# Miniprotein binders against CRAL-TRIO domain-containing protein C365.01: the designs that were tried, part 30

Target 1, 355 residues: CRAL-TRIO domain-containing protein C365.01, of Schizosaccharomyces pombe (q9uuc2)
Amino acid sequence: MADIPADRKKIVQEGWSRLFSDIEQPSYIQKFPSQESLYVSFFEQCAFDDFDLTLLRFLKARKFVVTDSSDMLANAIVWRQQANLRSIMVRGENGLNQNFVKASMYFIWGQDKKGRAIVFLNLHNFIPPKNTKDMEELKALILYAMENARLFLDSEQNAAKGVLGLVDLTYFSRKNIDLDFARVFAETFQNYYPEILGQALIVGSGFRMALFEGVWSIGKYFLDPEVRSKVTFCKPAQVSGYVDSKYIPLSMHGQFDETKLYERAPPETAGIGKPENYEELDKEYVDAAKEFIRLTREWIYAAGKPQEAEIEEKRKAFKYECKKLWRKGVALRPPNIYQRLGLIDANGHVDWSKA
Short names: E, the ipSAE of ESMFold2; O, the ipSAE of OpenDDE; V2, 0.75 times the mean of E and O plus 0.25 times the DockQ between their complexes.

## First folded at step 13 (miniprotein)

Design k5 (from j2 with E52D E64R K91R; at its last look DockQ between E and O 0.92; V2 from the best seeds 0.81)
Fold by OpenDDE base, look of step 13:
Structure k5 (fold): chain B 355 residues (1-355), chain A 100 residues (1-100)
Amino acid sequence: as target 1 above (355 residues)
Amino acid sequence: SEELKEEIDKLREEVEKLKEEAKKRGLTPETILELILKLFELLWKLYRILKDTGDPELLKEIIRLMREIGKLLEELFKLLEGDPEARELLREAEELLKRS
């Protein structure tokens, strides 16, 4: 497990203290079907890598203002439940609109030169939603994508900060523009998945770049300043500075044929998880969440005391067990395309040699 | 198409007027915020026209105007960032822009 930077320990403690106080309020608890559901959502939000690293992402996203960061995390925990994110993930890719899935508007493949997973964004395959149903289906697809992206953010496997977003404008046109959707995308991304983006490259030239820049004049303000600062515009010829030719799309004069990715992927199988398995796992999540809270409070109380080192070690070990427990939940789900392609194994290990 | 062209021309004139106003009023944080809001309104109007236009030449003109306004907005926001007293106004402006 990654250690908390020494200079951030205090603010992490303050962040947890504030969050725990907030989530124990009756007014917050009532936002959930049950208190157990709250702890499940909390666990699923935070335990995927490291609880403290999760909190640090929220802290960074709010410029280390503890109150803002805690509120943001608390809101994300509520949102996870309200958005039925569990249901989306349990249904898997086959539960999504297959036309949108097949459009390959987004996928993760390969690593950039900094070791970051590459998130390809093919805006030319994006068809603006015509109705509320299509919008909801697109939202579900985005959530499915973002949750799968978290699997590439394991701090033990990848020291690189975040992912590289690669936006291909090669075939971008007016028909691909929807600022309403862009707003929803931006809000979802920045509010619930903070600090996942390391950098975004907007790749294009000529009229298509100009078209995007025109729309960007509005859309840029849907992004928080920190997220916006991660966006870089570049020409296709400049992509080689960030990404190896192996992973540069053919559209950008690279070697990567993105169209073959879904063609070679085995079909999605049913998840192995039955309702009873999820119920049992949720009990474990509740217990683990409560124990994490207890250990964290003990850790905060032990600050500057002789028992601090012992409780830090115990808490570190427990966070690692929580990571494993979180992965048990992933294992119950239908295998995502990355798992089906062997890029991610049952233990959550990413094998980049498969890319 | 001609109606859209006229509308774009009006929007262009409005942008120029706003630029002139910005030069005349002195750049107080409040004035900057007002300009930002007006420019953003113009951008949204241009965006709506962009979505509905089938004329490639008109589309190019819209894009040009949007980019021009975008640059002006960036300059205005930079001016607000430089003023510590304007930080709250900047935040408010950004929030308003997100919701518009």
Scores: ipSAE 0.729, ipTM 0.881, lowest interface PAE 0.5, mean pLDDT 90
Fold by ESMFold2, look of step 13:
Structure k5 (fold): chain B 355 residues (1-355), chain A 100 residues (1-100)
Amino acid sequence: as target 1 above (355 residues)
Amino acid sequence: SEELKEEIDKLREEVEKLKEEAKKRGLTPETILELILKLFELLWKLYRILKDTGDPELLKEIIRLMREIGKLLEELFKLLEGDPEARELLREAEELLKRS
């Protein structure tokens, strides 16, 4: 289990203290179908790796201003319920628009030289939405993709705690451009999945790069300055400094061909979770969320006192059990393509030796 | 089409006008924000034409103008960043562009 940085302990305690006070307000609780659904959403948002590391991502995204950070996390917990994110993940890949799935607009595979999971952002395969229904279905696709990306952010397996986005401009053209969708993607990414991006490589040259830079003059303002600073423009020859040839696309004379992985993947099967299994899981999530809150209030009270170290050890052990419990929920869902390819094991952990 | 070429010529002239306004001395933070918003509006107009045109020469010109405006926007944001009394306005400008 990764520890919170020692110089961040106090601000993490302050952040939790404010969040717990806010989520106990009747006006906040009323945003949910029930108080139980609030706790389920809280658990699903925060427990996937470590509750404290989740809060730290929101703190970093708001420059460690506690009130802004706590409000952002509280909003993400509400949003998760309102977006019906559980249902998207329970329906799985087969529940998405299959034309968008087949376009292969993104794929996650391998690690860069810093140990970050590589996200291939295949903009040249992007199908611009033609209407409101297309836009809604594209939103579901990005939510499904971003939730699955969380599995690659396990701090014990990815010390960098981020991803490398790889954008190959070799076949990029004007027909792949839709700034309205780009805004939707940026808003979803920044508001609800903060600090997931470690670096984005925009790889190309000549006219392809000029075209991208032209629209980047607008699109960059969809991003916070700190996120914007993680974008690196480079030529194909420079990409080998970031990833091994195994993960460089064929178009840039590398070895990576995701179509072979899609051909190898067994078809998606139904999830093993029945409605009763999810009802039981939700009770476990509620109980775990309440216990985390209780332990964390005890931890905050113990700050600077002799008992602090013992409470920290109990919290660490409990957060690890919550991480396992969160992955019990992953195991109930239809297996994602990375599970079907064997990259993600039965416990929801990435086996990097398979990439 | 020839209509698109004429529209691009008009937009080019407007870009030159706004560049002249940006060179004036004594710009207030509010005036800088107004210029930022006008330039961003021009970027969106150019983007819409970029989606419609099939003419390679016109496309190159649109891209050139968009990159030129992009650099001017960066310069205007730097002016706001350099003024400590404009920090709230800077945050408002960034939020307005993000939502546009």
Scores: ipSAE 0.809, ipTM 0.936, lowest interface PAE 0.6, mean pLDDT 90
ESMFold2 (binder alone), look of step 13: mean pLDDT 78; pTM 0.715

Design k6 (from j2 with S100D; at its last look DockQ between E and O 0.87; V2 from the best seeds 0.00; counts 0 for: other shape alone 5.135 > 2.5)
Fold by ESMFold2, look of step 13:
Structure k6 (fold): chain B 355 residues (1-355), chain A 100 residues (1-100)
Amino acid sequence: as target 1 above (355 residues)
Amino acid sequence: SEELKEEIDKLREEVEKLKEEAKKRGLTPETILELILKLFELLWKLYRILKETGDPELLKEIIELMREIGKLLEELFKLLEGDPEARELLKEAEELLKRD
């Protein structure tokens, strides 16, 4: 479990203080079916790795302006419940539009040279939505993908605290382009999953790169400037500077053949979680959320006092228990493809030796 | 195809007019914002044509014009970034393009 950078402790304390005040307002609570669902959503948003690292992502996304950052996180907590994200994850891969699943529009596998999980963003497989139903089904797919990607952001496994996005333009064409969806994706990514991206490589040359650059002239403005700064354009020959040949796609004359992994994957099985298991889990999530708030208020009160160090150790231990509790919820769901391939174990930990 | 070619040529002409107006008048932060908004609107019009065309030569022309406008936008944003008194206009420009 990583420590908060020493120069960021005070702003993290201020951020939590403001957030707790906001989520206790009746006007905020009324946005949820119950106050319990608020705490469940808070826990699910923040506890997957480390509560404080989650807040830091939102702080970074708003240039460390506390008011903006805490409001952004409060909005993400509401959004998670309103998007019915639990239901998407409980239904699993089989509950998604199977044409979109089979297209293999994204895949996560292996690590870059900095130890970041590689996200293959297969834009050349993207199927633009034809109508509102397609749009909603694509949104469900990206939410399913984003939630599973969180397992790869475990600070014990990923010191860089992000992913490498790899976009291969070799077969990219006009038919794969939909800027209306790109805006929706950018808004979802930036508002609700800030600072997941460590770097994005846009790999190509010639006409394919020119086409991408043409639409990028619009699409770049959907992204905040700091997110744009994480995008690197490069030629196929340069990609070996970022990832080993084992993870460079065949199209770039590497060794990575994603199709062999899909062929190896066992089919999705039903999740082991019954309604009663989720009712029990929700009670545990509520209790953990309330305890985190209590410990964090104690920590804020102890700021600059001798007791601060002891409270920090208690908070660190408790956040680790919350990380495990969040993964208990993951274990109830239908196993994702990475669990079925053995890359993610029964405790929700990534075994990079399997990649 | 002929109607789309005519539309592309008209949009190219509009880009050149905007460039000439900017050179003739000089650039204030407010004028830069107006140019950004007009150029971004032209990019969206070109994008809609890009989605409609089946002609490879028209596609090439659209891409080239979009890239040209993209470079112009980058230069205009650099001018706003370099002016300390334009900080709020810069923020306004970024927000307007994000939503539109």
Scores: ipSAE 0.823, ipTM 0.938, lowest interface PAE 0.6, mean pLDDT 90
Fold by OpenDDE base, look of step 13:
Structure k6 (fold): chain B 355 residues (1-355), chain A 100 residues (1-100)
Amino acid sequence: as target 1 above (355 residues)
Amino acid sequence: SEELKEEIDKLREEVEKLKEEAKKRGLTPETILELILKLFELLWKLYRILKETGDPELLKEIIELMREIGKLLEELFKLLEGDPEARELLKEAEELLKRD
């Protein structure tokens, strides 16, 4: 597991201290069906890679203001429960609107030249929601997709910071513009998935770029300044500076035929997890969450004391076991398209040779 | 189409008035914030027209005007960022801009 940068140790400790105080408040606990549900949500939020790295993402997103960062993380933990994110993930891709899935509005494939997973955003395939139902189905798709994107953020496998968003404007039109949806997307992304984006490339030319720029004049302000700073506009010919030709879409004069991705994917099978398996896993998550909190408090207390090194090692080892435990939950779910294509194995290892 | 064109022309005139006003009032943080809010209101109006228009030429005009306003907004926000006392106003402006 990645070690906390030495210069960030103190602020991580302060962040955890504040978060733990906040999540133990009765007013916060009451936002959940049970205290156990709180710990499950906390575990699922933080344990996917490394607890401390998760906190660091929130810290960075709030310019290392501890209060803002802890509040943001606390809100994200609540949101996981309120959004029924577990239910979305347990239902899998087959539980989503298949028309939206088949539209391939977004998917992950390949790596950029910095080793970041590429998130393709095909805005031309986006059909604005006409009603609340469509909006909710789109939200569910976004959440499913963002949760799957977390699988590519394993710090042990990917030293690169975040993903590359590749927004293709080649066929972008007025029919693809919805600022209400864009707002929801932006808010969901920045509030609950901080520091996932390494860079976004908005790729287009001529009228289509101008159209996007016009709408961007509004939409840019839906994004936090930190996220906005990661957005770059470029022409199709400039994409080769960021991405190898094998992963550049055909629309951008590359070699990647994105239409074949879903065609070659095996069908989604049912998840192996039964209700009883999730119940047992949730108990493990609760226990692990409580133990992480305990170890972290012990670690904070040990700062500058002889036992600091010992507790740091113990806590590091425990975080690694928590990562495995988090992956145990992923293994119960229906296999996502990346798993079905063999890009991600049962252990959560990403095999980029399959891309 | 003519009604939409007239509306765009009015919006363009309003943008020009705001530019002139910005030059006359001196750029206090409060004045900048007021201008930002007004420009955003115009952008949202243009966006609504953009969604409704079927005329390609009108669409181009809308896009151009939106881009122009967008550039002005960027300049105004930069002015606020340069003023330490305006940080709170900048935050407030950004929050207000997220709301319709």
Scores: ipSAE 0.646, ipTM 0.854, lowest interface PAE 0.7, mean pLDDT 89
ESMFold2 (binder alone), look of step 13: mean pLDDT 76; pTM 0.694

Design k7 (from j2 with S100L; at its last look DockQ between E and O 0.92; V2 from the best seeds 0.80)
Fold by ESMFold2, look of step 13:
Structure k7 (fold): chain B 355 residues (1-355), chain A 100 residues (1-100)
Amino acid sequence: as target 1 above (355 residues)
Amino acid sequence: SEELKEEIDKLREEVEKLKEEAKKRGLTPETILELILKLFELLWKLYRILKETGDPELLKEIIELMREIGKLLEELFKLLEGDPEARELLKEAEELLKRL
């Protein structure tokens, strides 16, 4: 179990104190269909790798300014409900626009040399939206992708290192460019999934790189400076310094052939979760959220007092149970492609030996 | 397309005009912000032409000019970052560019 750094304990306590005060305001509660849905959204946002580590991601994203960080997290909790994120994940891959799915716009596989999961961002397969319907369907695709990416960010397997984004410009052209969608992607990524990106490699040369750099002169300003600083431009020959040849695409004279993995993947089957399973899950999530809040208030009250250590151990044990409960919800969904390929096991844990 | 070439040439001339105005007027945080906004507007105009053109020679010209403007924007943002009095203007510039 990952622990919060000792020098971050006080600011985590302050962050939770502020958040709990904010989410108890009637004006905040009114943003949800019910108070129970608020607690479900809170649990789904925060419980997966560790409640405190989730808060730390938001703290880091706002330079440890508590009010800004707590506001950001409170907004993410509301957004999760408003985006119908549960519905997207319950319908699974088959519920997405199949032309976008089959385009293979992204894929997650393997680890870089620092142990970060590699996200292949296949911009050359990107299909710009033609209308509002296309835009909404693309939004659903990126939300599905980002929620599944959380499984690769388990603190026990990938402590705060994030992912490596790999962008191969070999076949990139202006037909793959849509700055309106790029803004939507940037807003979603940095406002609701902070500190997921460890580094992004933009790999190319010549005209392809020049084209990307041209539009990057606009698109970079959609990103916060902190996120922007994680982008590295490099030549294909430099990629071997970051990833093993096994994971370098064929276009860059590596060995990674994504199509072989798609050929192996069994088709998606229906999820095992029925409406009554989700109703029971929601009751469990609500109870766990309330207990986490109660325990955390005790922890905050005990700050600097002899009782703090005992409450911390109780909180640690409870957070571990919440992490398991969160994964119970994952197990109800239609299995994602990584589960179907055996990279992610039945309990939602990544087996890197399968990559 | 001759029409698109003329538009690109006009935008290039406007970039040079803005550079000359900056040299004459000097650079305060407020004039830096004004210049950032004007240059970013030119970038968006070039982007729209980039999406329309099928001519590879025009495409190369557009990309070159966009990269040039991008470097100018980076320099202007560095000037704001280096001025402690400009912290609020820097935040304003960043928020405006996210929305434009």
Scores: ipSAE 0.839, ipTM 0.943, lowest interface PAE 0.5, mean pLDDT 90
Fold by OpenDDE base, look of step 13:
Structure k7 (fold): chain B 355 residues (1-355), chain A 100 residues (1-100)
Amino acid sequence: as target 1 above (355 residues)
Amino acid sequence: SEELKEEIDKLREEVEKLKEEAKKRGLTPETILELILKLFELLWKLYRILKETGDPELLKEIIELMREIGKLLEELFKLLEGDPEARELLKEAEELLKRL
């Protein structure tokens, strides 16, 4: 597991201390069906890679203001429960609107030249929601997709910071514009998935770029300044500076035929997890969450004391076991398209040779 | 189409008036914030027209005007970023813009 940068140790400790105080408040606990649900949501939020790295993402997103960062993380933990994110993930891709899935509005494939997973955003396939139902189905798709994107953020496998968003404007038109949806997307992304984006490339030219720029004049302000700073506009010919030709879409004069991705994917099978398996796993998550909190408090207390090194090692080892335990939950779910294509194995290892 | 064109022309005139006001008032943080809010209102109106228009030429005019306003907004926000006292106003502006 990645070690906390030495210069960030203190602020991580302060962040955890504040978060733990906040999540133990009765007013916060009451936002959940049970205290156990709180710990499950906390575990699922933080344990996917490394607890401390998760906190660091929130810290960075709030310019290392501890109060803002802890509040943001606390809100994200609540949101996981309120958004029924577990239910979305347990239902899998087959539980989503299949027309939206088949539209391939967004998917992950390949790595950029910095080793970041590429998130393709095909805005031309986006059909604005006409009603509340369509909006909710789109939200569910976004959440499913963002949760799957977390699988590519394993710090042990990917030293690169975040993903590359590749927004293709080649066929972008007025019919693809929805600022209400864009707002929801932006808010969901920045509030609950901080520091996932390494860079976004908005790729287009001529009228289509101008159209996007016009809408961007509003939409850019839906994004936090930190996220906005990661957005770069470029022409199709400039994409080769960021991405190898094999992963550049055909629309951008590359070699990647994105249409074949879903065609070659095996169908989604049912998840192996039964209700009883999730219940047992949730108990493990609760226990692990409580133990992480305990170890972290012990670690904070040990700062500058002889036992600091011992508790740091113990806590590091425990975080690694928590990562495995988090992956145990992923293994119960229906296999996502990346798993079905063999890009991600049962252990969460990403095999980029399959891309 | 003619009604939409007239509306765009009015919006363009309003943008020009705002540019002139920006030059005259001296750019206090409060004045900048007021201008930002007005420009955003104009952008949202243009966006609504953009969604409804079927005329390609009108669409181009809308896009150009939106981009122009967008550039002006960027300049105004930069002016706020340069003023430490305006940080709170900048944050407020961004929050207000998210709610429009």
Scores: ipSAE 0.686, ipTM 0.873, lowest interface PAE 0.6, mean pLDDT 90
ESMFold2 (binder alone), look of step 13: mean pLDDT 75; pTM 0.686

Design k8 (from j2 with R87E K91Y; at its last look DockQ between E and O 0.87; V2 from the best seeds 0.00; counts 0 for: other shape alone 4.097 > 2.5, SAP 70.191 > 70)
Fold by ESMFold2, look of step 13:
Structure k8 (fold): chain B 355 residues (1-355), chain A 100 residues (1-100)
Amino acid sequence: as target 1 above (355 residues)
Amino acid sequence: SEELKEEIDKLREEVEKLKEEAKKRGLTPETILELILKLFELLWKLYRILKETGDPELLKEIIELMREIGKLLEELFKLLEGDPEAEELLYEAEELLKRS
């Protein structure tokens, strides 16, 4: 587990203190089917990497204004339950609209020169939703993608650097544009998955870039200024400064052929989790969430006192166990394409030697 | 089509009017906000035409005009950012555009 930056310890303590007060209010608890489901959602939102690093992402997203940051996280915990995210992940890739899956709208593979996982954002394959049903099915695809991307944000395996989004405009056209959906994506991304993006490269030239820039004149305002600052426009020839040729798409005269990976991927198999396995998992998640809250309150009370160091070591060890417990839940689901390709191992860790 | 071309021409005329207003001295933060909102409304109208037209020449005209408006919006936002008394209006502008 990466340590909290020393200059951020106090604000993390304040953020947790505020959050715990909020989530214990009867009016907040009533937003959930049960208090147990609140704790499950809290655990699933926060434990994938490190509880404190999750809070830091929300703090950064709200410029370290504690009340705004804690409210944002509290809202994300409610949203996770209301979006039925568990159900999406339990049904797996086969449970998604297969026309959207086959379009190959995104793929995660390899690392950039800073060690960030590369997310290929294949906008030229994007199919705009035609109606409300399409919109809901496309949202499910996006949530499935973002939840799986969390596996690539393991700070213990690598420094928490976010991902590099790579947008190849070579075949981008008007048919791939839908600003109404772009707003939905932007809202989902920055409200519920803050600080996942390290940098986005928009790669193209000529008319394709002009087209993108035209709609970007609207779409940029869907994004918070901090997120906008992570977008870089460049020409194909400049991409080699960010990623090795092994990961530069063929369209930009690199060596990366995504189709070879799809051909190699075994088909999705059923998840091993039965309803009783998820019932047991939920009990473990509830117990872990309550213990994290207890240890964190003890830590906050001990701030500046002799016992603080011992409590910090106990919290560190416990957060690591929570991270493993979260991955126990991942192991119950139908394996994602990266697990099936061997990029993500049985413990839910990325094996970059496979990229 | 001829109808879309006429609409684009009207929108171009409105952009030129707003550009002249933006060049005036002594703009208040409230006036800058009004210009931002009007220009953003024009961007959405151009986007709707971009989605309707199959004509490559009209598409090029729309794209060029949208990029022009986009640059003007950036300049207007910089004017608000440079005025510490405009902090509330800057926040308001960002929120209105985000949700519009």
Scores: ipSAE 0.829, ipTM 0.942, lowest interface PAE 0.6, mean pLDDT 91
Fold by OpenDDE base, look of step 13:
Structure k8 (fold): chain B 355 residues (1-355), chain A 100 residues (1-100)
Amino acid sequence: as target 1 above (355 residues)
Amino acid sequence: SEELKEEIDKLREEVEKLKEEAKKRGLTPETILELILKLFELLWKLYRILKETGDPELLKEIIELMREIGKLLEELFKLLEGDPEAEELLYEAEELLKRS
């Protein structure tokens, strides 16, 4: 597991201290069906890689203002429950609108030259929602996609910070423009998935680029300044500076045929998890969450004391076990397209040789 | 189509007026914020027209005008950067823009 940078230890401790105080408030607990549900949501939010790295993402997203960061994380924990994110993930891809899935508007494939997973955003495949139902189905697809993207953020496997967003404007048209959806997408991304984006490349030319730039004049303000700073506009010929030709789409004069990705993927099988398995896992998550809180409080108390090194080691080991426990939850779910293609194994290991 | 063109022309005139106002008033943070808000209102109007227009030439004109306003907004936001009081106003402006 990645060690907390020494210069960030104190602010991480302050962040945890504030968060724990906030999540123990009756007014906060009342936002959940139960206190156990709160701990499950907390565990699922933070334990996917490393608790401290998760907090650091929120800290970075709020310029290391502890109060803002803890509030943002607390809100994200509540949101997981309110958005029924567990239910979306348990239903899998087959539970989503298949027309939207097949449109392949959003998928991950390959690595950029910095080792970041490439997130393809094919805006030309975007069908604007015509009604509230379509919007909710699109939201569910986004959430499913974003949760799957977290699997590529394992700090032990990927030293690169975040993903590369590759936005293809090659066939972008007026029919693909929806600022309401763009707002929802932006808000969801920045509020609940901080520091996932390493860089975004908006790739296009001519009228299509100009069209996007026109809409971007509004849409950019849906993004936090930090996220906005990660956005770069480029021409198709410039993509080779960031991405190997094997992962550059055919639309950008590369070699990657993205249309074949879903065609070659085996069908989604039912998840192995039964309700009883999730109930048992949730108990483990609750216990682990409580223990993490306890160990973290002990760690904070031990600051500058002889027992600090011991508790740090114990806490580090426990965070690693929590990561494994989080992966047990993933293993119960229907296999995502990346798992079905063998890009991600049952242990959450990414095999980029399969891409 | 003619009605939309007239509307675009009016919006263009409003943009020019705002540019002139920006030059005359001296750019206080409050004045900058007011200009930002007005420009965003214009952008949203243009966006609505963009969604409705079927004329490719009008579409080009709208896009050009949106880009122009966008550049002006960027300049105005840069003027707010580095002033602590302006940063708070910037945050408020961005939040207002998210809600518009």
Scores: ipSAE 0.586, ipTM 0.829, lowest interface PAE 0.8, mean pLDDT 90
ESMFold2 (binder alone), look of step 13: mean pLDDT 77; pTM 0.710

